# Designs tried in a protein design chat: VH-VL binders against Apolipoprotein N-acyltransferase (lnt). Part 15

Target 1, 229 residues: Apolipoprotein N-acyltransferase (lnt), of Prochlorococcus marinus subsp. pastoris (q7v0g7r236to464)
Amino acid sequence: WQTNMPTREKTNFKNQFINDKLISAQKIALSNDAKLLITPEGTLNNNFNLNFKSKIRMLAGGFRNSKNGLRSSLLGYQIGDKTYSSFIDKHRLVPLGEKIPGFLNIFSRGLSAVGGIQPGSDSRFFKWKFTQPLAIAICYEITDGFKIRNAVKSGAELIISAANLDPYPRKLHYQFLSLARVRSIENKKDNIIISNTGPSGLISEEGKIIKLFDPNTEQNDVVNPNFSI

## First folded at step 23 (VH-VL)

Design z7 (from f3 with heavy chain Y101F)
Fold by ESMFold2, last read:
Structure z7 (fold): chain C 229 residues (1-229), chain A 121 residues (1-121), chain B 107 residues (1-107)
Amino acid sequence: as target 1 above (229 residues)
Amino acid sequence: QVQLVQSGAEVKKPGASVKVSCKASGYTFTGWHMHWVRQAPGQGLEWMGWISWYSGDTNYADDFKGRVTMTTDTSTSTAYMELRSLRSDDTAVYYCAREPFEDWSEYFDYWGQGTLVTVSS
Amino acid sequence: EIVMTQSPATLSVSPGERATLSCKASQSVSDNLAWYQQKPGQAPRLLIYGASTKATGIPARFSGSGSGTEFTLTISSLQSEDFAVYYCQQWHRYPITFGQGTKLEIK
């Protein structure tokens, strides 16, 4: 699901409206035999509950409360869930080499707009019941190639890159896409990209853009990445 | 209890349009989607599509894309189906049909009484 | 598009006898299948959903079975009010499709 909702406008949406769109998306996904529904970073509100039982495994961008504070996460819903049963939290960027101040400053301004988010674990490896292991990058985490590579070495068979690119200029959208292509090439894994107003689609293990949705439109579509499930 | 009451029969000429209404009543008008199904005289049933009550999203069968527009008015609990560029083979009874709310499966437990639309020159 | 094919087109049966109606899908619909009864001048009436679950208020003589591509509606000990047209319907893939109908008529 590529949402087309700027961050400011998303904060004003009612839970019922989002639940209605999620049911429509799940019906379309079920009709196409989809096994996993993915939504962009920040799609769900804090403490969000489905008004229905999920019929498809879903990874939805949202927020969760932890004892250490609010976390930005990709939330996992199994079939039958009304409340997420799995998650992977966004982690603060930890560069191994020398920083690129201009690039980090632009991302830092986007991070400050989120406010109050606590870092999660360093690991980008995500395994949940009945699916193949995944490598997860939330937003700026795509810049950390070593964490993604470590997740792939641990058995991840597909990269999921979720982002909210609304606060960023269009130049950074192209850079995000380029980085996602590099992660696919260096790890020899397909990469599914889901963003709200930026690029969404499928990148092959050779770095080829197999499918790219039109930016700034709401779209639901099925892709078939190269992995076993 | 849930009840679906449709607008009355209509006679139209080829090339005209028709708009059929379906008013839902009951204490729990909280459906996700409203479906439209038609039946030509002496023929079987043909699904036309659905509309989402809250978001206004639609899903139309290919045979009707470009000619059909479905809308809702939540303030009056009424769904509408408009079919344009009518042809004589659009003569049919048009039904609105409700899916069950709790499991949101797409079988239809409640149907409107039907609206006969006759297209003749 | 999943084509739902019903057989026979017309079934002539005497009251008190058993009727068996068949519905075949062109590809698997799992158990996402419903059966409807329609009498002249009336809207369809839901009989069975989920291939085998009777809707509320449906008499015990109605039963459904099947999964995947082949489904059966059985009416034991036919009553005079059971003579109508019967339709199957799948909701596994869009577009939602109905069978062409089986007319159950008095012999």
Scores: ipSAE 0.505, ipTM 0.822, lowest interface PAE 2.3, mean pLDDT 77
Fold by ESMFold2, fold request of step 24:
Structure z7 (fold): chain C 229 residues (1-229), chain A 121 residues (1-121), chain B 107 residues (1-107)
Amino acid sequence: as target 1 above (229 residues)
Amino acid sequence: QVQLVQSGAEVKKPGASVKVSCKASGYTFTGWHMHWVRQAPGQGLEWMGWISWYSGDTNYADDFKGRVTMTTDTSTSTAYMELRSLRSDDTAVYYCAREPFEDWSEYFDYWGQGTLVTVSS
Amino acid sequence: EIVMTQSPATLSVSPGERATLSCKASQSVSDNLAWYQQKPGQAPRLLIYGASTKATGIPARFSGSGSGTEFTLTISSLQSEDFAVYYCQQWHRYPITFGQGTKLEIK
């Protein structure tokens, strides 16, 4: 019996698993005539590559390498893409695990993913070919009502809130849902919420919960948001 | 080339369960999903569902939900299909079928030889 | 569920002649359609995928056409080994469904 594997082999196993998950999700989405597939924050690992060309437009939570370090992002894949062609980076990092002081960044170029994630642009407006403009909140960013409001003022017609809530207690899951409802009400926009183990679903522009999925199950479902002005 | 070799014929009583195996050769390129299709004697083909080789995700046809369990063992490149609470109208040849690896379109370029399951009292 | 309807149920033709098999979907399946041949006691054999693309090793006398809801399998210059049951199959929507089959017989 041998339990240890080189890091490269373990990385390949995770990539096969993630590719298989994405293929399963795309098959189900296509069978239901979905136009956009959205996955939670952190679904894709660092340096991830699709082993296939995407058959559906997809916004996937993942990571990208930028000039100034690693970014947590929603990565946009058009039909035919094997690598993302669009992105929006997370701006508000959790201090304990996501933000690096600026002077360490200067001396620590090439820092690993552990503790090496840098904040991205502060704009939450995302205009992407073939979809209406979006306001994007990744995890803690739902707390910044000013940036979401600015994206709506810039023409965003729908709010997408993506999170990985595994590190957080159940009380914070409820707070995330409550904040998403407030953002929908104050901006008069529908809000699609995608999380791994926390709340996922659709919030109306009036703050009504149209759909809320079981938080402890893996699910794919189709929702039809209202693109409001 | 990919080859799919299934377990042998089985005779079962109503209410029993059956588990059919399907061993894939060509271990690196077994594909992403394995499908199961059955054919009652003298009848057409009926899709039962698929199982993901690497993630274990399943998608079952409605007629079989609650009665079927599909599993895989990637270390032996073997897929399994278990059908519970057997009835006489479950008498059929059960096939495993592979989708193409390069494009995960759901047509079946390779089929197992079939496993006859007979359900009689 | 998308119902696949094949016609005719049985087609009697002589060797050397042309056979034309029809498959109709209850709703559009785009080009997500395959054709299979099955002989008694054997597993199905893939003939055509993507409505019109021949699978590897399939003789030139087999051809497929159609899109949307109506599809055709044509066999020119029938050989003795071509007398079998033929099935169409869609994978556009779950559940995956097959037609009921067309039996191709010697006249």
Scores: ipSAE 0.553, ipTM 0.850, lowest interface PAE 1.5, mean pLDDT 78
Fold by ESMFold2 at other seeds, last read:
Structure z7 (fold): chain C 229 residues (1-229), chain A 121 residues (1-121), chain B 107 residues (1-107)
Amino acid sequence: as target 1 above (229 residues)
Amino acid sequence: QVQLVQSGAEVKKPGASVKVSCKASGYTFTGWHMHWVRQAPGQGLEWMGWISWYSGDTNYADDFKGRVTMTTDTSTSTAYMELRSLRSDDTAVYYCAREPFEDWSEYFDYWGQGTLVTVSS
Amino acid sequence: EIVMTQSPATLSVSPGERATLSCKASQSVSDNLAWYQQKPGQAPRLLIYGASTKATGIPARFSGSGSGTEFTLTISSLQSEDFAVYYCQQWHRYPITFGQGTKLEIK
């Protein structure tokens, strides 16, 4: 009787790769006195735990199991954590396309889960211990301007837009960037955009693109957003 | 138990390249990053950069960017450092050095024996 | 770049005496500091990390202290094998830097 023994070995190698990337990112962030590390949607796999204690506060894109099924989330790690201590779940699970994205097939080959990804709360307000409140948009959630504005009205001082745009055409990448600029202008808040193959950077509260990285390049960098109102 | 074994001494002419190897043994996990440090004769230590064992990420000191390439081969637990466009002032002993595993603080608990690279015209 | 400055450049001390080696950083490195011993023809040997924690197998006569910008390595009751060059190293900010060394020699 064949079990998932080979799958556990392949999962361990993927875990080493992800932990190595995170250690590299935290080293660079610490050397630049960064206070928060943000990674794109889907960076971490389901039930991922760090093989180290986090040395910096980190919001990492990943998945979590809940009683009602798998959730796509931004996972919050405090200094000293090996497991996340806070989260915000993606509300809109299906991308704008009509098919389940190919990246889900890659993730599911290492897991036995069959229930699919469940929608989370529709609130985009995120309050985290020891940080200013945030407005969170995961992927296409940036299209819902009212939910982002409601989070800003509730006290959010910065917008975080996290996405994995790998399965989508570049025209949709431009749409994502344009929507992020609109959210920044209408709410008068800086917006940090983090994606793996799409646009990443900083948009000012006036909608100005302060910094934009090459979408086809893997990069870590420090940005200094304004929290002023 | 932990051991870092480097390749032998090399003599090169200016303008050539050198590739130094460092094989890690005595444990099953290679660690996260491998560092390279050099020491010119009669002088102090100079950090060159690190290479990530599993992801291939690198971080090079500015003085070596554009001339250095670091790589790894996890199947043989071997790290490599290549320095191109050699000059006479690149004559030095080149060390690989390992950081601790679980802490990943960047102090070096194990060092290779060193590889002397001599560059003379 | 954080410059690590060691003093004195050479320290002459008799066996059995106490040696004190100084390392000064151009800006705060917190406690992200290590000390190494190097004998001629050998690779450096880790003595102290985290400014004050002795590495495994390091004799009790070695101790480190300090934080921020000023650090001290103390060797009580010097032995004949302790005469070597000593380096401090910071890992607080890239690039990683070493001090220029202090040569400890027999008087």
Scores: ipSAE 0.556, ipTM 0.849, lowest interface PAE 1.5, mean pLDDT 77
Fold by ESMFold2 at other seeds, last read:
Structure z7 (fold): chain C 229 residues (1-229), chain A 121 residues (1-121), chain B 107 residues (1-107)
Amino acid sequence: as target 1 above (229 residues)
Amino acid sequence: QVQLVQSGAEVKKPGASVKVSCKASGYTFTGWHMHWVRQAPGQGLEWMGWISWYSGDTNYADDFKGRVTMTTDTSTSTAYMELRSLRSDDTAVYYCAREPFEDWSEYFDYWGQGTLVTVSS
Amino acid sequence: EIVMTQSPATLSVSPGERATLSCKASQSVSDNLAWYQQKPGQAPRLLIYGASTKATGIPARFSGSGSGTEFTLTISSLQSEDFAVYYCQQWHRYPITFGQGTKLEIK
């Protein structure tokens, strides 16, 4: 159906839609004894709040406010959280659409209404209470092999590659998959790929594609990566 | 008072389909998921699946995948369950059942009155 | 699939006495278990959720206990309106499953 709702009413529906999807995903994850739920880059919108307490640890793609502006992040939710308790910010932005030049922020009243995204720190190492340390690549950050290698050298035992590939052609989807395979091989670590319309699945430390889900479909499934404690 | 009101009894022939409605009333928020459960005469309860009110996500029990379609209309607070390719062992009372809002656990605090679907030649 | 097995299939008890109904899961369901009462021609009624928490409006004579794989519904001082079929239900793992039922009859 198509609505004639005002922008605010569409925003409220979108928030309820996302909350419904998250509860659906958590129910399926719990039924399969999953320990961590991961969602693609940009899953949560910039004004999103959970309308429920999380029942599973979740890394959700979304946005957060920092003192230096809006950040694109993977947001960490512990069991019982309605708000995230940890995060890792995207460092490398796509220049057209993600990064606003700092000097133009003063002159760009329209851009401030749309919201400018600022780059985060360059570390790709992420550690939670009760989970293994992780190496995080958001979108094409997977191209920076040294940052991923540094996270692995710091103790990361699993690579997580999250992306929103909606606006990109299929050739870039295949490049993303190939880069994820290379990162797994060179670091000898499994890599979980989570994307909204592109490749999602599990790549072994040998670069084998253990599981690859259908692109352009919504799927939830449990994968069992190898790592050590 | 919270109420789930289902459509009336139906008689169908094998091979046909049936669509049962469930209208929720007595509260302003339709909730997270609506579940469907059936009960053959003289038998126990069988979970068929759920549908998410706002996102339209579904989770069907394996025995019904390929034959069942669940939908919602949030503007009328109505959930629907369609079962296709009916056979005689689909004769049952079909219930919609609501999970609680407060902790989103999957026990059912409110049930519809049931819709008897009879499949006979 | 987690199989929920209820025992006994039929329980004959005199009014005013205590009834004890058992539900066993084929694998642990933690405390993700509910109990329902169903009378002929009616939808099930929620009695207990979370293994031991009484639902709103349920008389004090109903109580639930257990966790993991073994669960019990107890009805103290049985009333005439309590004669019905009782079902346990787990929601720990899909598909959601019910026990086959215990019919509670007047002796």
Scores: ipSAE 0.555, ipTM 0.853, lowest interface PAE 1.7, mean pLDDT 78

Design z7 (from f3 with heavy chain Y101F)
Fold by ESMFold2, fold request of step 24:
Structure z7 (fold): chain C 229 residues (1-229), chain A 121 residues (1-121), chain B 107 residues (1-107)
Amino acid sequence: as target 1 above (229 residues)
Amino acid sequence: QVQLVQSGAEVKKPGASVKVSCKASGYTFTGWHMHWVRQAPGQGLEWMGWISWYSGDTNYADDFKGRVTMTTDTSTSTAYMELRSLRSDDTAVYYCAREPFEDWSEYFDYWGQGTLVTVSS
Amino acid sequence: EIVMTQSPATLSVSPGERATLSCKASQSVSDNLAWYQQKPGQAPRLLIYGASTKATGIPARFSGSGSGTEFTLTISSLQSEDFAVYYCQQWHRYPITFGQGTKLEIK
């Protein structure tokens, strides 16, 4: 926090701070021959712009402005991009009955704090030039096995689960992890989990937790998922 | 004009610490990260690590982890490198070095004048 | 760690002649290689980056070439001010490493 600065200037400092962290992360990723950098849900705000050209393919959690309102998304940056060139928007789950009512209720309360978020399409399949097709789950979307299964049936080779779990209690962190394991088992696909303060790591297609990072730590690390074509 | 001006030479005893400063000036900030490189007398160059100007993130070479601390003060455009538990083989000229802003590749287009740190009993 | 090996350690050349300095990486560094000139008591000066791109203000007689593991700095028509130590440096993988240097001397 800079003193005597208006709120607008504090926001610009945070954007520079995030740009700085992204460059640091890309340098480390490049040094380790990473092919894809993934950041948690909500990392980038809707006014965010890269101050540099990306040198690595990046899926960054963030918000985007659309014609119909604000979207929560994973934003795709190709090599050379300063702005995202692809995206997949978060889609609100419309539950039937009470399958997972407690999780959805708590998530809905968190969503209201963001205000004005509009649902995206219901497809969780993400095809992106120069990478394998992906199945994407943003936060509560991990609860919708049908959409993840449909993405895998459409050719997705890897599941990416991104979340911001800051507003939620630790027991929901374990539920998120457990659901991610179920998605991996039922679809026979590895699942990369990335969250800001909750579980992050790699889950195998058999549901094994191959790697799990400590919660509440900022970590940049490389994982090598297994997949089948 | 980009200039990197470092603090003056220092003489230290083994076990002491040294803190070298590097003040950046000019129309372009000193890049995304500030790097520190040292050169023992008659020897080649050894990269010590970098610090991010705005976020404070660091990346230290393994040989210096645990003994080095790098910091920045953006209000004064000054980077600092502190090396603790000095040994006689830490006698060297210590340079700050700037990476290019637009490229953010890790080659160094501007260097400080160097700070000689002598560690002797 | 990528080891950068320069050869020869010392190169004796007469003014007006061509000097060729070699730098070999222990593994591929793509074109993430720079060359520096250092005179006694001075900080290094950037000559070449990206293996072959001349830095601003560097005379036309300096050129760089190579990629992967083998790189060359060429100085055509040596001038008296060119006698110094030259270092190569890679930034492909951490830690960033420099070659041990080639001293360019008057024959």
Scores: ipSAE 0.552, ipTM 0.848, lowest interface PAE 1.7, mean pLDDT 77
Fold by ESMFold2 at other seeds, look of step 23:
Structure z7 (fold): chain C 229 residues (1-229), chain A 121 residues (1-121), chain B 107 residues (1-107)
Amino acid sequence: as target 1 above (229 residues)
Amino acid sequence: QVQLVQSGAEVKKPGASVKVSCKASGYTFTGWHMHWVRQAPGQGLEWMGWISWYSGDTNYADDFKGRVTMTTDTSTSTAYMELRSLRSDDTAVYYCAREPFEDWSEYFDYWGQGTLVTVSS
Amino acid sequence: EIVMTQSPATLSVSPGERATLSCKASQSVSDNLAWYQQKPGQAPRLLIYGASTKATGIPARFSGSGSGTEFTLTISSLQSEDFAVYYCQQWHRYPITFGQGTKLEIK
C-alpha cells in the first residue's frame, strides 16, 4: 500500500531525537566507566545511521534490511563507528515448512547449492573485537534454551536478553523474567535483561535477581556482571 | 559568529523562583546539549547540569535535583533554566555554556554573558 | 566525584616571564581536562582542551600538558593581558567539576 513519505523536517527531527538520546546515554555510560552500552530491542528505527562517532562499544536494538526482508537485530558499534560493524539477527523459525528435517541434512548441503533455507547453528553466539563473547536472546528467543546453551558451550561468558514487551500483557513480562532466571541457572552465567516497558536488570548465575528496575520508566544505569570464567 | 545571549539580571526574595533564558545564534545546529554553570560572588564555577536540545533529557548535579528544571525550545534556539525555592546562597552569576558540536566532549567553547541573580530579603 | 585542586592559589610574576600553573585531580581524568581564563566581569574563556590542545584563537605562548591526575598550564612569555584567574575543569565523571582557581598577578 502507498503511504505518504514523512517530510524532511519531521524525519530529520526524529533522527536527531534518537541520536540525542544515544549521546546522552553514552555520556552517562562513559562517566561510569561502562565498557558496553546495550539498548532494548527496536530502539533504533529502520535504516538508522548514527550522525556521530560512537565513543563506547554499543549493542543497540534496531532493524536492518537483508535479502530475506527486514530483520530485528542487535547492532554492534565499535568505538569510532557511525554504522554498525556487526550484528545478530532475531531468528525466524516456524515448526513446519522452513526447517529441513534432520534425516535430510545430508541433502541440505546439496540443496544449498540449488537453493534451500536452513536455520543457523550457534546463532545466539556473538563475538567481536575487544569484548567478551556473548549469548544473545532477542525477545521470544529466551524460550530456546538449547540455542543459549550452545552459545555458552561455544565460549559465551554472559547472556544478553533484549526485548520489546510493549505489545504483551504483564503475565508475559513475568514469564520473560522467569525464563531469563532459568537460562542463568542452567548455564551458570549472569544475564543482563534490557527491555523498553518490561523488566530490565541483572540476574546472577545462581538465578538471583541482583537488580531489577522499575518497568515503564526510561532509565540508564550501569551493572557489573560477572565475566571471569 | 556564534553568540549566546542570556536574559537580564534579576532580584528575588527567598522562596521565589527564577527562570533564565539563553538564546543561541550565529549557527544553524543548536548542538546536542546545553550546560548551565553558576558562579557565586568571589567564588569559583559550579556545574548545574545539562539538557538535551532534541530529546529533553536532563542530567542535574545532585545539589540542584528537585529544585531545577531545564527546558529548550528548538524553534527559537532558546534554552531555559528555572531554579525554585531560592535561598540567599543561590546569589550568583548563571551562565549557559555550549559544548562542541562534532566532538560532543564536555568542555565549553562558548559561554553566555552571564545573568546575575540576587536573592535578598 | 572528582576534586580538582589548583596550585598555587595566587601566582605573582613579572611580564615577559614564564608562569606555570598546576591542577591535580583526586582520581584519574585521563586527558578530559580543560583550562579557562576569566577576567573580572567576564565569562570564562576556553584556552586548552584535551589537556594539551589549544582552542581556536589562543596565542602560542599558552600550552598545556599532563594526563591522569596531574596537569600544568604554561604561559611562556607573559603579556599584560594575561593577568587573570585561571580554572581547570574535568569532564571525565559527573558531576563536572572545576578547580578553585589560580589568580595570576603582576609582581
Scores: ipSAE 0.561, ipTM 0.850, lowest interface PAE 1.7, mean pLDDT 77
Fold by ESMFold2 at other seeds, fold request of step 24:
Structure z7 (fold): chain C 229 residues (1-229), chain A 121 residues (1-121), chain B 107 residues (1-107)
Amino acid sequence: as target 1 above (229 residues)
Amino acid sequence: QVQLVQSGAEVKKPGASVKVSCKASGYTFTGWHMHWVRQAPGQGLEWMGWISWYSGDTNYADDFKGRVTMTTDTSTSTAYMELRSLRSDDTAVYYCAREPFEDWSEYFDYWGQGTLVTVSS
Amino acid sequence: EIVMTQSPATLSVSPGERATLSCKASQSVSDNLAWYQQKPGQAPRLLIYGASTKATGIPARFSGSGSGTEFTLTISSLQSEDFAVYYCQQWHRYPITFGQGTKLEIK
């Protein structure tokens, strides 16, 4: 049972808590010879720093302050990093009051709780030192097949779909999974899905669900995607 | 300076549960994880698992999953290990063991004095 | 599971002599290996970590070597207090495992 702490004290406790969880996840990943650790959208707090040096390459959902405001991102940590060395920002924004199809309207109501997120680059292609290029979709960006196709045409060999589905109903969790399967089929690439309360797992380039983890449970596991040429 | 002090010896009947405590002192921060290791009389060491001090995450060895529960209380710097459905082959000395904080490697630089749990009759 | 096999099971050596203890892993553990000393009625004591790095306060007569699957603990100029059981331990892969121990006895 938590005490009622000031925001500064709560922020420090949350950072220690997240660092503990990341250490636990990295230990399990290392024990299974994983090459990349991926965490869902929004896993890291704003202004988060590791209290340890990463022992595994990690793509962590979080936030970063850019010159033009706060951005939701996947943050890339190389082995030895305490601060991210690479990133890809969420691009597709759903501002309050915009007309959006019913699926995206539900996302926009959940997103308003995140605060003042600014749009990033529209490219979904991500390449960093020593790894294969990736196509990245953060949350509702999975609805934009054109941008994902462009990343694959630019050389991306794997699709990574990261989301925070906490504020959304179960029907949208199934829609997210269905869209991820479509993106995998149309691009002929494996798709790793990482969410905190929704579906997480591996979808093959044929759209087959290779592994699907139980939603609403905290789980770390290793999957072995195929990089297709 | 660093000290891990465990609760005293216990005698239990088969089917009972035991909860061993481990109080950490002598340093400013608890480590990342606290490990539990047991040793049957005249036998070697057997790793039981770890618990994360702040997040409460656990990783149990398969032989103990379903029977072990590890917890922590950061306000008192105390870790707990509960083993349920005791059998006679659970008779052992149970140790808590600390991993180094800076390195977060899973070797154990400090050990508790051990708690003998005897399961008989 | 990585099985750690120590040899010999018992080593009888005279004080002042050199003892060499072996630890073999069933799979590579890189240098994720530690050595412990345990005397009767006591908790294990860390001697070596990272295969070759001495823990704080460990006498110079203790040294470790090896990597991958084969590791050695060497005790030069044995002292009377060195007669104990020695364990190796890997943390490369879960579950964490220990060797079965080598008992170092006075001859």
Scores: ipSAE 0.523, ipTM 0.836, lowest interface PAE 1.9, mean pLDDT 77
Fold by ESMFold2 at other seeds, last read:
Structure z7 (fold): chain C 229 residues (1-229), chain A 121 residues (1-121), chain B 107 residues (1-107)
Amino acid sequence: as target 1 above (229 residues)
Amino acid sequence: QVQLVQSGAEVKKPGASVKVSCKASGYTFTGWHMHWVRQAPGQGLEWMGWISWYSGDTNYADDFKGRVTMTTDTSTSTAYMELRSLRSDDTAVYYCAREPFEDWSEYFDYWGQGTLVTVSS
Amino acid sequence: EIVMTQSPATLSVSPGERATLSCKASQSVSDNLAWYQQKPGQAPRLLIYGASTKATGIPARFSGSGSGTEFTLTISSLQSEDFAVYYCQQWHRYPITFGQGTKLEIK
């Protein structure tokens, strides 16, 4: 994240650009009967609001201001919303031992460059009205299999793995994909991966990569995960 | 007062390209997308696609993919549509059409005056 | 692709009478339907959007109804300026499609 002290003019143009992108994405999603639109970590600017009423349920990566400081979050927009009505904050990863110290250090280097981001709740269970419960992993949180398993035990029907892998080497992109596959296998749940410059796609509950988009290309596509209601 | 003013009529040979402009004026917000619609003589209306004013994203109808390129210049509030590899059945009036920004639905409350493109050998 | 079929192709009606124009979609478009009027040499003019909502400045004699697959444009008391070609248009699915048009003529 490198948006320190931007001018008002640059901020206004970026907000219009993002709103334009979101409307384009929602129009395409609606034409394909999509029920949920998901965007990568950090897609929305701080203090971002839609200039339109959402016509599709959307989980968008962005930031929110809280009493305890700035949060990196997935922000939930219901149909009719111009501001998010639900959220799940990124949580600071608690070390799980020494098994992946280099991996965590590289992720921490990218995260520590984002000034003032505060950790949120450590639960990865996300339930909002009119959707099935979800297990959410934002970036390095995919390394915490226990918290994802707990979300599934609490009733989550689908895993959403959102990341901004732009600051990281491409070899870590594959490691992110591999971890997402492990989470799908151990929990027997499909996993939707959405990232800006890394892997995006659908992983089956058996760990099979059903769809994987070309990295570093902007794409919008509908996937149909397997889950029970 | 919203106005969409298009470039003038053009006559082209088969195989050539044409680029039609559409200048928007009379409102502060240019909207979300600019659409292009054509009408062959004595025929109905055919949607060609849209372009996002700020992001540059496009969505083209299948019949025009590979032959059409849409662009915008936000500094001049002008949208462009270029159609390549022209055929005689591309003879039509080409319209730019604006969608409302209020509810971002894809009906067209303002239309350009139309640009006749004639393709003949 | 959603095919929009208008009927009749031509409707001959005297001024002061009621005209009823039909538009049928090949599959449901919910209420994502608009009606346009087009006179020779002119761009289309929006009349109705959302199946039933009149656009700004459209006279009260115009009304739209319907949802799903069948839609109707009604002009309750025709004026001389109402004789034109009328198109319906859906925006429920890409590509956006128009009906073939109904020509409204004086009898």
Scores: ipSAE 0.560, ipTM 0.841, lowest interface PAE 1.8, mean pLDDT 79

